VH-VL binders against StAR-related lipid transfer protein 4 (Stard4). Designs and how they scored, part 30

Target 1, 199 residues: StAR-related lipid transfer protein 4 (Stard4), of Mus musculus (Mouse) (q99jv5)
Amino acid sequence: ASISTKLQNTLIQYHSIKEDEWRVAKKVKDVTVWRKPSEEFNGYLYKAQGVMDDVVNNVIDHIRPGPWRLDWDRLMTSLDVLEHFEENCCVMRYTTAGQLLNIISPREFVDFSYTVGYEEGLLSCGVSVEWSETRPEFVRGYNHPCGWFCVPLKDSPSQSLLTGYIQTDLRGMIPQSAVDTAMASTLANFYSDLRKGLR
Key: E = the ipSAE of ESMFold2; O = the ipSAE of OpenDDE; V2 = 0.75 times the mean of E and O plus 0.25 times the DockQ between their complexes.

## First folded at step 19 (VH-VL; framework fv_nezutatug)

Design x5 (from u5 with heavy chain H54Y I105V; at its last look DockQ between E and O 0.93; V2 from the best seeds 0.88)
Fold by OpenDDE, look of step 19:
Structure x5 (fold): chain C 199 residues (1-199), chain A 122 residues (1-122), chain B 107 residues (1-107)
Amino acid sequence: as target 1 above (199 residues)
Amino acid sequence: QVQLQESGPGLVKPSQTLSLTCTVSGYSISSGYYWGWIRQHPGKGLEWIGSIYYSGNTYYNPSLKSLVTISADTSKNQFSLKLSSVTAADTAVYYCAREVDEYDVEGYMDVWGQGTTVTVSS
Amino acid sequence: DIQMTQSPSSVSASVGDRVTITCRASQDIYSYLAWYQQKPGKAPEPLIYAASTLQSGVPSRFSGSGSGTDFTLTISSLQPEDFATYYCQQSWTTPYTFGQGTKLEIK
């Protein structure tokens, strides 16, 4: 409960960051990715935003831990719910494929995941937690407070505005330029893949 | 072998709508990739017009967005371009192309049609 | 939009020559850069993608290098069939944009 509350408040704070504090990192296929230095680690906090042609509930259902994420997200190679607490609250473990011609080897994440109502939409947020079980074939990454806001468009309730805040420590010895490329591309592709998955 | 072929009228009057179709052979458009249109005005460089994913997601050059419609017909393995309210500035060779959709490599055109010349003239 | 600037706009060379064409992006595009070859009356053909990867079937005399904002296409030894116009294209941001082209002519 304390984790979920803190996480939610943190994401709301990110969502209130002024526009002029962000710098455009990538703009492609009707999605914009911004970044600013993270206060959580020596890296960037990313903001991504784009419109989805679907209702909030369906969009979030495709994002949150569940049976659909693996169907459309090309980066994610596995997803397991390790612990379920209550509705919309769990610990999940997922893995990602290698990136940039394997300059970035596959990563594993263990995240606390929490989905809650936000305004007329939903917030699906998460943060990495300690997990003792390790798999040597994966480098353990770390997600600082992350989340996806999804709200219906006022003039088009069948569409949703999806805004993400992501700050991932990939860890390992990766050139910063590779991290920058991977993060921006990953977020952009997330939207493109999601749009494909929703249709 | 994947092949793309443009078809449509080579002459369009000003203010009318330019319509072109790209027929894809040797590959199903529903198998992946984006499918794009690029044009080249006489003596000029290349201009990306827009792209479509077979499921219907379209992305346009903002400079042309208000005038451009791209659609796909998976049953015919075709995708089309419509450009409304054409002027002399729209006279060009129009190419359809397959746009690569792969992580870290996306966005370049690996297969092109031969191109079709469209002249806007009264 | 990202502006792509090629240099030179034209170059004259002889068979066997080493030729270098440069492309500069107005902002960092990392390795999202492709090169095309276009012969008169023909469609562009991809040569290189991801800044340095040769398209399948492209002769090894072609090579690409660079990252960030500055890129280079090199033809190690010109062949008669290499005289054409070359274009770079960034795929980092939409709209995708092309360089203005470099016309490689026979000296």
Scores: ipSAE 0.916, ipTM 0.953, lowest interface PAE 0.5, mean pLDDT 96
Fold by ESMFold2, look of step 19:
Structure x5 (fold): chain C 199 residues (1-199), chain A 122 residues (1-122), chain B 107 residues (1-107)
Amino acid sequence: as target 1 above (199 residues)
Amino acid sequence: QVQLQESGPGLVKPSQTLSLTCTVSGYSISSGYYWGWIRQHPGKGLEWIGSIYYSGNTYYNPSLKSLVTISADTSKNQFSLKLSSVTAADTAVYYCAREVDEYDVEGYMDVWGQGTTVTVSS
Amino acid sequence: DIQMTQSPSSVSASVGDRVTITCRASQDIYSYLAWYQQKPGKAPEPLIYAASTLQSGVPSRFSGSGSGTDFTLTISSLQPEDFATYYCQQSWTTPYTFGQGTKLEIK
């Protein structure tokens, strides 16, 4: 419970960071991606925001660990729930495809996942945990506190505003320009792919 | 052998709505890609208007978004452009194009229609 | 919006010449750059994507290079069918934007 409370509070803190502290990294297909230096590691904290044409519960159900994630998320190649604690939290292991002609080779992550109410919507957040089992075909990455806020859109309650905070250490020896490209592009593509999956 | 063909009126009066259709052959628009409209002004070069995914997800050039609608009809394997309240400044050659939707390559136009000239005058 | 600036606006060259055209982006677009060839009265045709990858069927005398903000299209030995206007396009950000074009003319 204390890990979930700390994680939730950290994400709420990120959601309160003033707009002028962010730099735009990418703006494409009605998604804006910003970044700022991370306080967790030598890298960036990314923020992404865009509107989804669905209600909060369905949007978050497609993001949180569950049966629909692999149907729409072209980057995610596998998803296993390693431990269930409650219906709203688990430990999951997932893998990602290679990117930029395998300059970024496939990664795996083992994350604690926690979903909770936030205002009129939901917060689905996570952080990587220690997991000793590794597999040689993947580089083990690390997600610092991350999450997705999803609330009803004020002018159209049948739509949702989806805001994400992502700070991933991809690990390994990757040129910085490849990291910058992959992080911003992945977040933008997340939105476009999710929109296709919800339609 | 994917082919795109624009069709619609070549002459449109000011303040009317420009309506164009792109017919796709050799590929089903419901099988992927984004489907886009680009126009070429005399002497001003190329301008992206917008793109659609077959299921209805659409994206527009912000300079035009209050005036433009793009739609798809999968049963006819077509997608369409409507541009309202046209002026002489909208005189251009209009192209439809297939937009690549592949990670690391997205936004590249790998197939183009032959173009159709639209003149806006009274 | 990201502005794409091509240089030169026109170039006059002979068959067999090596020709270089440059494209500069107003901000970092990484490798999200494409090149198109357009002949008079025809649609643009794809040449290069991802800054340096040749479209299938494009002759190997065409090559692309660069990343970030500065990009180059090179034709190593100009052929009669290469006289056309060339456009670069960025796809990092919407709206997608094109360079103003470089017209390659017969000397």
Scores: ipSAE 0.807, ipTM 0.908, lowest interface PAE 0.8, mean pLDDT 92
ESMFold2 (binder alone), look of step 19: mean pLDDT 92; pTM 0.946

## First folded at step 20 (VH-VL; framework fv_nezutatug)

Design y1 (from x2 with light chain A50G; at its last fold request DockQ between E and O 0.91; V2 from the best seeds 0.89)
Fold by ESMFold2, look of step 21:
Structure y1 (fold): chain C 199 residues (1-199), chain A 122 residues (1-122), chain B 107 residues (1-107)
Amino acid sequence: as target 1 above (199 residues)
Amino acid sequence: QVQLQESGPGLVKPSQTLSLTCTVSGYSISSGYYWGWIRQHPGKGLEWIGSIYHSGNTYYNPSLKSLVTISADTSKNQFSLKLSSVTAADTAVYYCAREVDEYDIEGYMDVWGQGTTVTVSS
Amino acid sequence: DIQMTQSPSSVSASVGDRVTITCRASQDIYSYLAWYQQKPGKAPEPLIYGASTLQSGVPSRFSGSGSGTDFTLTISSLQPEDFATYYCQQSWYTPYTFGQGTKLEIK
C-alpha cells in the first residue's frame, strides 16, 4: 500500500497517544518537549509543542521541503530534492551540523516527505528511505515516522499550534546522554529558530 | 569591547511602573543574541526577568509575566524593561545582560551591565 | 521551576586552600549549567559555562564538573582575588534559575 497513507496514519496515531504516556524532557522559551519509548527502534519518540505567531500555511511552508528551510534552521546545512512526485511529496536529502563539540558529528538523511490537510490545518510528515549513495563527511541517520501538525488557534486566527513527533536514529557511536541532550535541545531550538525566521 | 549600561530612576513609588533602559555599545543588538534583564534582591539571589530577540520575540519569567514588558529599539541600540504595579518586593539591583544564543550553550549571560539600584518606597 | 541549591552558604578559607562549592538541581539539566563570580559592589561575571568550560581569561585554578543534577566548582589553590560570592545557573528550562550563592571569605 501507499507509503504516504501508512505514514499519515502512523502520525495520526501518535497524535492520539494519551498524555499520561509522555514524560517531560525539556520546557524552555514557550515550548514543551516530551518523550516516550519508541516502538520503532531502541530509542525515544519525542513530542514537541508550542504556539507560532503566524498562520498555518506560512508555518508549514517554512518547515516542508522548500526554499525557506535553510534560511532559518541553523542545524540544517543542506537540502536537496532528489525525486519530485507531486506538489505535496518528494524524496529529500538533508544534512545537519555537528553538535556538542562534534560528539555528534554531521548527519545526512534521505527522507520521503508528504504534506496533507489535517482538520483546519496541515500535516507535514516524513520517514527515511533507502538510498545507496553515501558521503564520507556524514553519518547516515534514519528518521522513523515523524511529522508536524499545524492547526489554527480557535480564538487567535493569526496564530497556530505546532506539534511535532520525532524519532531519529542518529546511528554511529554516541553516548546515550549526548543523544538525550541533543534530541530535546534540537527540538526546542527548532521552535526558537523558526519564530525568528517567520519574522 | 561590548558594554551594557542601565539607566532609569533609582526611586519608584508603590503601584507605579518601573522603567529601565539598557544602552549597548560596541555591538549591534540586531546582530544576534538575546538581551535580558536580571535582578538581585537585597540579601537574596538572582532572578531572571526575561529576554528579547531584536525582532521582538520575547520570553518572560512566568512569575512576572502579567506585569513585565521588555522591548527593543534597534535604531538606538537599546532594550528596555517596564514592570508595572511595583511593591517593596521589587526593590533590587537590576542588571541588563547579553544572553548567549548558540546551540549547546544557550541561556547563560556572557556580558553584564554595571547594575542600577531601584528602591520601591513611599 | 527548577530549584538550584548551593552548598555551603558560606566558607572561610586561607590563601592556598582547595575550595569546593556544590550546586544541585531539582531536575536533570544535563550540562546546561553556568557559574558566575560576583565581587562586592560589582556585577556577576561568567566563570564557567556548559558545566566545565572555562570562560576566556579565567585562571586554570578554577574548574567545574558534573552533569545531570550534581555539579561542583573547585578552586585548587585559593588566591586573595577570589574573595567573592559564587552563583550557579541552569538554562535547560525557563525561567532560568540561580542558586542562592556561596560567599567565599578569606581568613
Scores: ipSAE 0.835, ipTM 0.918, lowest interface PAE 0.8, mean pLDDT 92
Fold by OpenDDE, fold request of step 22:
Structure y1 (fold): chain C 199 residues (1-199), chain A 122 residues (1-122), chain B 107 residues (1-107)
Amino acid sequence: as target 1 above (199 residues)
Amino acid sequence: QVQLQESGPGLVKPSQTLSLTCTVSGYSISSGYYWGWIRQHPGKGLEWIGSIYHSGNTYYNPSLKSLVTISADTSKNQFSLKLSSVTAADTAVYYCAREVDEYDIEGYMDVWGQGTTVTVSS
Amino acid sequence: DIQMTQSPSSVSASVGDRVTITCRASQDIYSYLAWYQQKPGKAPEPLIYGASTLQSGVPSRFSGSGSGTDFTLTISSLQPEDFATYYCQQSWYTPYTFGQGTKLEIK
């Protein structure tokens, strides 16, 4: 409860950041990715935004821990729910494929995940937590408070505005340019892949 | 071997709609990739018009978005281009192409059609 | 939109020459740069993608380098079949944009 409350509040604060504080990192296939220096770690907080041609609940169901995410997300290679607290609250472990010709080797994340109502839509948010079990084939990454806001478009309720805030510490020894490339690309591809999965 | 072939009228009158079809052979458009249209005005460079994923997701050049419609027919292994309200500025060689959709290398065209010339004239 | 500027617009060279063509992006596009070769009356053909990866079937005399905003296409020893127009293309941003082209002519 403490984690979820703090997480939600943090994401809401991110969502209130003024536009002029963001710098465009990537714009491709009707998604825009911005970034600004993170206050959580020596890296960037990313903002991504794009319109999805589906209702909020279905969009979030594809994003949140569940059976759908692995169907469309090409970067995610596994997803396990380690602990379940309530309907919209769990600890999940997921892995990602290597990127940039394995300059970024496969990563593993263990995240507290929480989905809650937000305005007329939903907020699915998460933050990495400590987990003792390690797998040597993966580098453990760390997600600082992150999440996805999804709200229906006012003029078209069958469509949703999906806004993400992501600040991932990939850890390891990775050139910053590689991190920058990977993060922006990952977020852009997230939207493209999700759009593919929703249709 | 993957091959793309453009087809459609080579002459279109001003204010009418340009319509082209790209037939793909040797590869199913449902298997992946994006499928794009690029044009080249006489003596000019290349201009990306737009791309489509077989599921129907389309992305357009904003400069042409209001006038362009790209569609895909998986049953025929084809995708099409419609450009409305054409003018002389739309006279060009039109190419269909396969757009790579792999992490870290996406967005370039690895296979092109031969191109078809479309002239806008009264 | 991202502006892609090639240099030079035209170049004259002889068979056996080393030829270098440059492409500059108006913004950082990392390694999302491809090179194409186009011969008269033909469609462009990919030479290099990801700034430096040679497309399958392309002769090894072609090479690409660069990242960020400045990129280079090099032909180590020009062959008769290499006289053509070359284009760079960025794919970091949509709309995808091409350079204006570099025409490689016989000296």
Scores: ipSAE 0.940, ipTM 0.963, lowest interface PAE 0.5, mean pLDDT 96
ESMFold2, look of step 20: ipSAE 0.824; ipTM 0.914
ESMFold2 (binder alone), look of step 20: mean pLDDT 92; pTM 0.945
OpenDDE, look of step 20: ipSAE 0.920; ipTM 0.955
ESMFold2 (binder alone), look of step 21: mean pLDDT 92; pTM 0.944
OpenDDE, look of step 21: ipSAE 0.920; ipTM 0.954
ESMFold2, fold request of step 22: ipSAE 0.827, 0.835, 0.827; ipTM 0.914, 0.919, 0.916
ESMFold2 (binder alone), fold request of step 22: mean pLDDT 92, 91, 91; pTM 0.944, 0.943, 0.942
OpenDDE, fold request of step 22: ipSAE 0.940, 0.940; ipTM 0.963, 0.963

Design y2 (from x2 with light chain Y93F; at its last look DockQ between E and O 0.92; V2 from the best seeds 0.88)
Fold by ESMFold2, look of step 20:
Structure y2 (fold): chain C 199 residues (1-199), chain A 122 residues (1-122), chain B 107 residues (1-107)
Amino acid sequence: as target 1 above (199 residues)
Amino acid sequence: QVQLQESGPGLVKPSQTLSLTCTVSGYSISSGYYWGWIRQHPGKGLEWIGSIYHSGNTYYNPSLKSLVTISADTSKNQFSLKLSSVTAADTAVYYCAREVDEYDIEGYMDVWGQGTTVTVSS
Amino acid sequence: DIQMTQSPSSVSASVGDRVTITCRASQDIYSYLAWYQQKPGKAPEPLIYAASTLQSGVPSRFSGSGSGTDFTLTISSLQPEDFATYYCQQSWFTPYTFGQGTKLEIK
């Protein structure tokens, strides 16, 4: 309850950060990725934005915990709902494939997930929580407050504007250049993969 | 193994539409990758034109001013380029290529066609 | 657009020599750098991707290094068949952009 309100308010605050505080990290295939230093950890808060050729509800249904996510997301290798609270919130565990020729080994995350209305669209957000069970084949990462805003595109309601905020601590010992590469490329590929999955 | 072959007219008049087709053999374009067009201007300048995923997701070089359309026909294992309102500046060798869509290394062209010379002149 | 600057524009060398070609990006492209070889009248062919990984079937005398903005292609012992023009290409940003080429002449 209080976690969901705090999480939502944090994401809305990120969505209000002035454009001049952001620096472009990557711009590829009609997606722009920016970053700025994180206030949560020694790393970066990433912002990504691009247009999706689908309506808000379908876009968010493909992102939030649900039946579609593993069909399109090449990085995500598993997704399990560990606790179910309401239709719009849960605790989930997901895993990711290795990246950069396994310089970044497979990770797992245990996140609280919350989806709520935002203006004429939706916000699907999350944050990692404590979970005692670990599995030796994965490094347990940590997602600081993160989320996806999706609203109808102005004057084109068959399209949506999708804006994400991501700040992931991958943990372990990874060269900083590999972290920087993986974070920006993962966000760009998220859009490319999602666009394929929506068609 | 995988082969790409461009086809289309070698001479195009100014203001007309350039139309090229790339035929792919040894690999199904519906099995993955992006499929792209690159041109090489006289004096050896290479320029990426755009790329398509077989389901229709398409991305273009912004410098081409909405003049470009790339399309795919999976039943023929082909993809095509149309460039409208051509000028002499569009004279180049046109290559089709397979664009890698692998995590963390995407965007390089691992297979190229032989190239087709297109001259724009009256 | 990201400018890719190659140097030298041309180089003349003897069989057996070590040859180095550089490529500089106008912004950080991390390791999203590929090298191509183009022989006269032929299409470009991939040599190296991810800055340093050899494409399958490429002779081990070719190597790539660098990250960020500065990249190097090295041929450790030049062979007669290495006469060609070499191009770098970045893929961190669209439009993808290429260097202007380095023409390698065998003396």
Scores: ipSAE 0.812, ipTM 0.907, lowest interface PAE 0.9, mean pLDDT 92
Fold by OpenDDE, look of step 20:
Structure y2 (fold): chain C 199 residues (1-199), chain A 122 residues (1-122), chain B 107 residues (1-107)
Amino acid sequence: as target 1 above (199 residues)
Amino acid sequence: QVQLQESGPGLVKPSQTLSLTCTVSGYSISSGYYWGWIRQHPGKGLEWIGSIYHSGNTYYNPSLKSLVTISADTSKNQFSLKLSSVTAADTAVYYCAREVDEYDIEGYMDVWGQGTTVTVSS
Amino acid sequence: DIQMTQSPSSVSASVGDRVTITCRASQDIYSYLAWYQQKPGKAPEPLIYAASTLQSGVPSRFSGSGSGTDFTLTISSLQPEDFATYYCQQSWFTPYTFGQGTKLEIK
């Protein structure tokens, strides 16, 4: 309960960051990705935003831990729920495919995940937690507080505004330029893939 | 072998709608990739118009967005371009192309049609 | 939009020559750069993608290099069939944008 509350508040703070503090990192296929230096680690906090042609509940159901994420997200290769606390709260483990011709080897993440109502929409947020079990075929990454805000468009309730805040420490020995490229591309492709999955 | 072929009228009157169709053979548009339109004004460079995924997701050049509609017909393995309210500035060779959609490589056109000349004239 | 500037706009060379064409992006596009060859009356054909990867079927005398904002297409030994117009294209941002082209002519 304390973790979920803190996580939610942190994401709300990120969502309140002024526009002039962000710098455009990538803009492609009707999604914009911004970044700013993270206060959590030696890397960037990313902001991504795009309109989805679907209602909030369906969008979040595709994003949150569940059976649908693996169907459309090309980057995610596995997803397991390790602990289930309540309907909208769990610990999940997921893996990602290698990127940039395997300059970035596959990663594993173990995240606390929490989904809660936010205004007329939903917030699905998460943060990495310690997990003793290791698999040598994966480098363990770490997600600092991350989340997805999804709210209905005022003039079009059948559409949703999806805004993400992501700050991932991929760890390992990766050139910074590779990290920068991968993070921006990942977020842009996230929207493109999600849009494909929703149709 | 993947092949793309443009078809449509080569002459369009000003203020009318330009309509072109690209027929794809040797590959199903439902199998992946984006499918794009690019044009080249006489003696000029190349301009990306827009692209479509077979599910219906479309992305347009903002400079043309209000005038452009791209659609796909998976049953015919075709995708189409409509450009409304054409002017002399829209006279060009129009190409359809397959746009790569692979992680870290996306956005370049690996297969092109032969192109079709469209002239806007009264 | 991202502006792509090629240099030179035109170049005259002889068979056997080493030719280099440059492309500069108005901002960092990392390695999201492709090169095309276009012959008169024909559609563009891809030569290089991801800045330095040779398209299948393209002769090895073609090579691409660069990252960030500065890119180069090199033809190590010019052949008669290589006289054409070459374009670079960025795919980091939409709209995708092309360079103005470099016309490679016979000297």
Scores: ipSAE 0.919, ipTM 0.954, lowest interface PAE 0.5, mean pLDDT 96
ESMFold2 (binder alone), look of step 20: mean pLDDT 92; pTM 0.944

Design y3 (from x2 with light chain Y93H; at its last look DockQ between E and O 0.86; V2 from the best seeds 0.80)
Fold by ESMFold2, look of step 20:
Structure y3 (fold): chain C 199 residues (1-199), chain A 122 residues (1-122), chain B 107 residues (1-107)
Amino acid sequence: as target 1 above (199 residues)
Amino acid sequence: QVQLQESGPGLVKPSQTLSLTCTVSGYSISSGYYWGWIRQHPGKGLEWIGSIYHSGNTYYNPSLKSLVTISADTSKNQFSLKLSSVTAADTAVYYCAREVDEYDIEGYMDVWGQGTTVTVSS
Amino acid sequence: DIQMTQSPSSVSASVGDRVTITCRASQDIYSYLAWYQQKPGKAPEPLIYAASTLQSGVPSRFSGSGSGTDFTLTISSLQPEDFATYYCQQSWHTPYTFGQGTKLEIK
């Protein structure tokens, strides 16, 4: 409960960061990805934004922990719900494929996930938690407070504006340019893959 | 194996709509990839016009966005370009192409059509 | 938009020569760069993707290098079929953009 309130408040604070604090990292296929230095770790806080041709509830239902995520997300290779607290919160463990010819080897994350109303839409947010079980085929990464805001598009309520805030410590020995490439490209591909999955 | 072939009129009058079709053989457009249009102005470089995924997700060069429509017909294994309100500046060779849709290498055109010359003239 | 600038605009060379063509991006595109070869009256054909990976069927005399903003295409020993125009293309941002071309001609 206190975790969820702190997480929600942190994401709302990120959503209030002024536009001039962000630098464009990638702009492709109607998605813009920005970044700024993270206050949580030695890395970047990424912001991504793009329009989805679907209503908020369906967009968020495809992002939050659930059976649909693996159908469309080419990067995510597995997802297990480890603890279920309520309809809107759980602890999940998920894995990601290797990237950049395995310069970034497969990762594993164990995250608290919380979904809540935000204005006319929804916020689905998360943060990694400590979990003692590890698996040698994965590097355990860490997600600092992250989340997806999804609200109806102002003049087109059949569409949604999807804004994400992501700050992932991939851990391990990775050249910085590979981290920068992977973070920006993963976020852009997230949108294009989700758009395919919603059709 | 995979072949792309453009078809359409070679001469279009100013203010009319340019309409081209790309027929794909040796691969089903519903099996993946993006499918794109690129043009080459006389004696000049190449310009990406836009790309479509078979389900309808479409992306355009912002410089052309209000004038261009790309569509796909999976039953005919074809995709099409319409460019409205053409001027002499739209005179070019038009290519269709297959755009790679893979992490780390996306946006690269791995198969091209032969090209079709379109002249915009009174 | 990301501008792609090729150098030189044209090169005269003989069969057997080593030729180097450069491509510069106006901002960091990491390794999101492709090279194409175009012969007169024909469509461009892929040579290299991801800055340095040869397309299947491309002879090993072609190589690509670079990352970030500066990229190079090298032909180690020119063959008669290599006289063509060469284009680089970035795919880090849309619109995808191409260099203006480098025409490689018989000396």
Scores: ipSAE 0.836, ipTM 0.919, lowest interface PAE 0.7, mean pLDDT 92
Fold by OpenDDE, look of step 20:
Structure y3 (fold): chain C 199 residues (1-199), chain A 122 residues (1-122), chain B 107 residues (1-107)
Amino acid sequence: as target 1 above (199 residues)
Amino acid sequence: QVQLQESGPGLVKPSQTLSLTCTVSGYSISSGYYWGWIRQHPGKGLEWIGSIYHSGNTYYNPSLKSLVTISADTSKNQFSLKLSSVTAADTAVYYCAREVDEYDIEGYMDVWGQGTTVTVSS
Amino acid sequence: DIQMTQSPSSVSASVGDRVTITCRASQDIYSYLAWYQQKPGKAPEPLIYAASTLQSGVPSRFSGSGSGTDFTLTISSLQPEDFATYYCQQSWHTPYTFGQGTKLEIK
């Protein structure tokens, strides 16, 4: 309960950051990715935003831990729920494929995940937690507080505005340019893939 | 071998709608990739018009968005371009192309049609 | 939009010559750069993608290099069939944009 409350508040703070503090990192296929220096680690906090042609609940159901994420997200290679708490609260472990011709080797993440109502929509947020079990084939990454806001469009309730805040420490020895490229591309492709999955 | 072929009228009157179809052979558009339209005005460079995924997701060049509609017919393995309210500025060779949709190399066109000339004239 | 500027706009060379064409992006596009060859009356054909990866079937005399904002296409030894117009294209942002082209002519 303490973690979820803190996480939610942190994401709400990110969502209140003024537009002029962000710099465009990538704009492609009707999604914009911004970034600013993170206060959590030596990297960037990313903001991504795009309109989805579907209702909030369905969009979030495709994003949150569940059976649908692996169907459409090309980057995610596995997803396991390790612990269940409340209906919308769990610890999950997931893996990602290698990127940039394997300059970035596959990563593993263990995240606390929490989904809650936000305004007329939903917030699905998460943060990495310590997990003792390690698998040598994966580098353990770390997600600082991150999440997805999804709210219905005011004039079109069948569509949703999806806004993400992501700050991932990929860890390992990776050139910064590779990290920058991968993060921006990942977020852009996230929207593209999600749109494919929703249709 | 993947092949793309443009078809449609080579002459369109001003203010009318330009309509072209691209027929894909040797590969199902439902199998992946984006499918794009690019045009080249006489003696000029190349301009990306827009692209479509077989599921119906479309993305357009903002400079043409209000006038452009791209659609796909998976049953015919075709995708189409409509450009409304054409002017002389829309006279060009129009190409359809396969747009790569793979992480790290997305967005370039690896297979092109031969192109079709469209002239806007009264 | 990202502007792509090629240099030179035209170049005259002889068979056997080493030819270099440059492309500059108005902002960082990392390695999201492709090169195309277009012969008169024909469609563009891909030569290089991801800045430096040779398209399948393209002769090894073609090579691409660069990252960020500055890119180069090199033909190590020009062949008769290489006289054409060459275009660079960025795919980092939409709309995708092309360079204005470089016409390679026989000297």
Scores: ipSAE 0.908, ipTM 0.951, lowest interface PAE 0.6, mean pLDDT 96
ESMFold2 (binder alone), look of step 20: mean pLDDT 92; pTM 0.946
ESMFold2, look of step 21: ipSAE 0.814; ipTM 0.913
ESMFold2 (binder alone), look of step 21: mean pLDDT 92; pTM 0.943
OpenDDE, look of step 21: ipSAE 0.752; ipTM 0.913

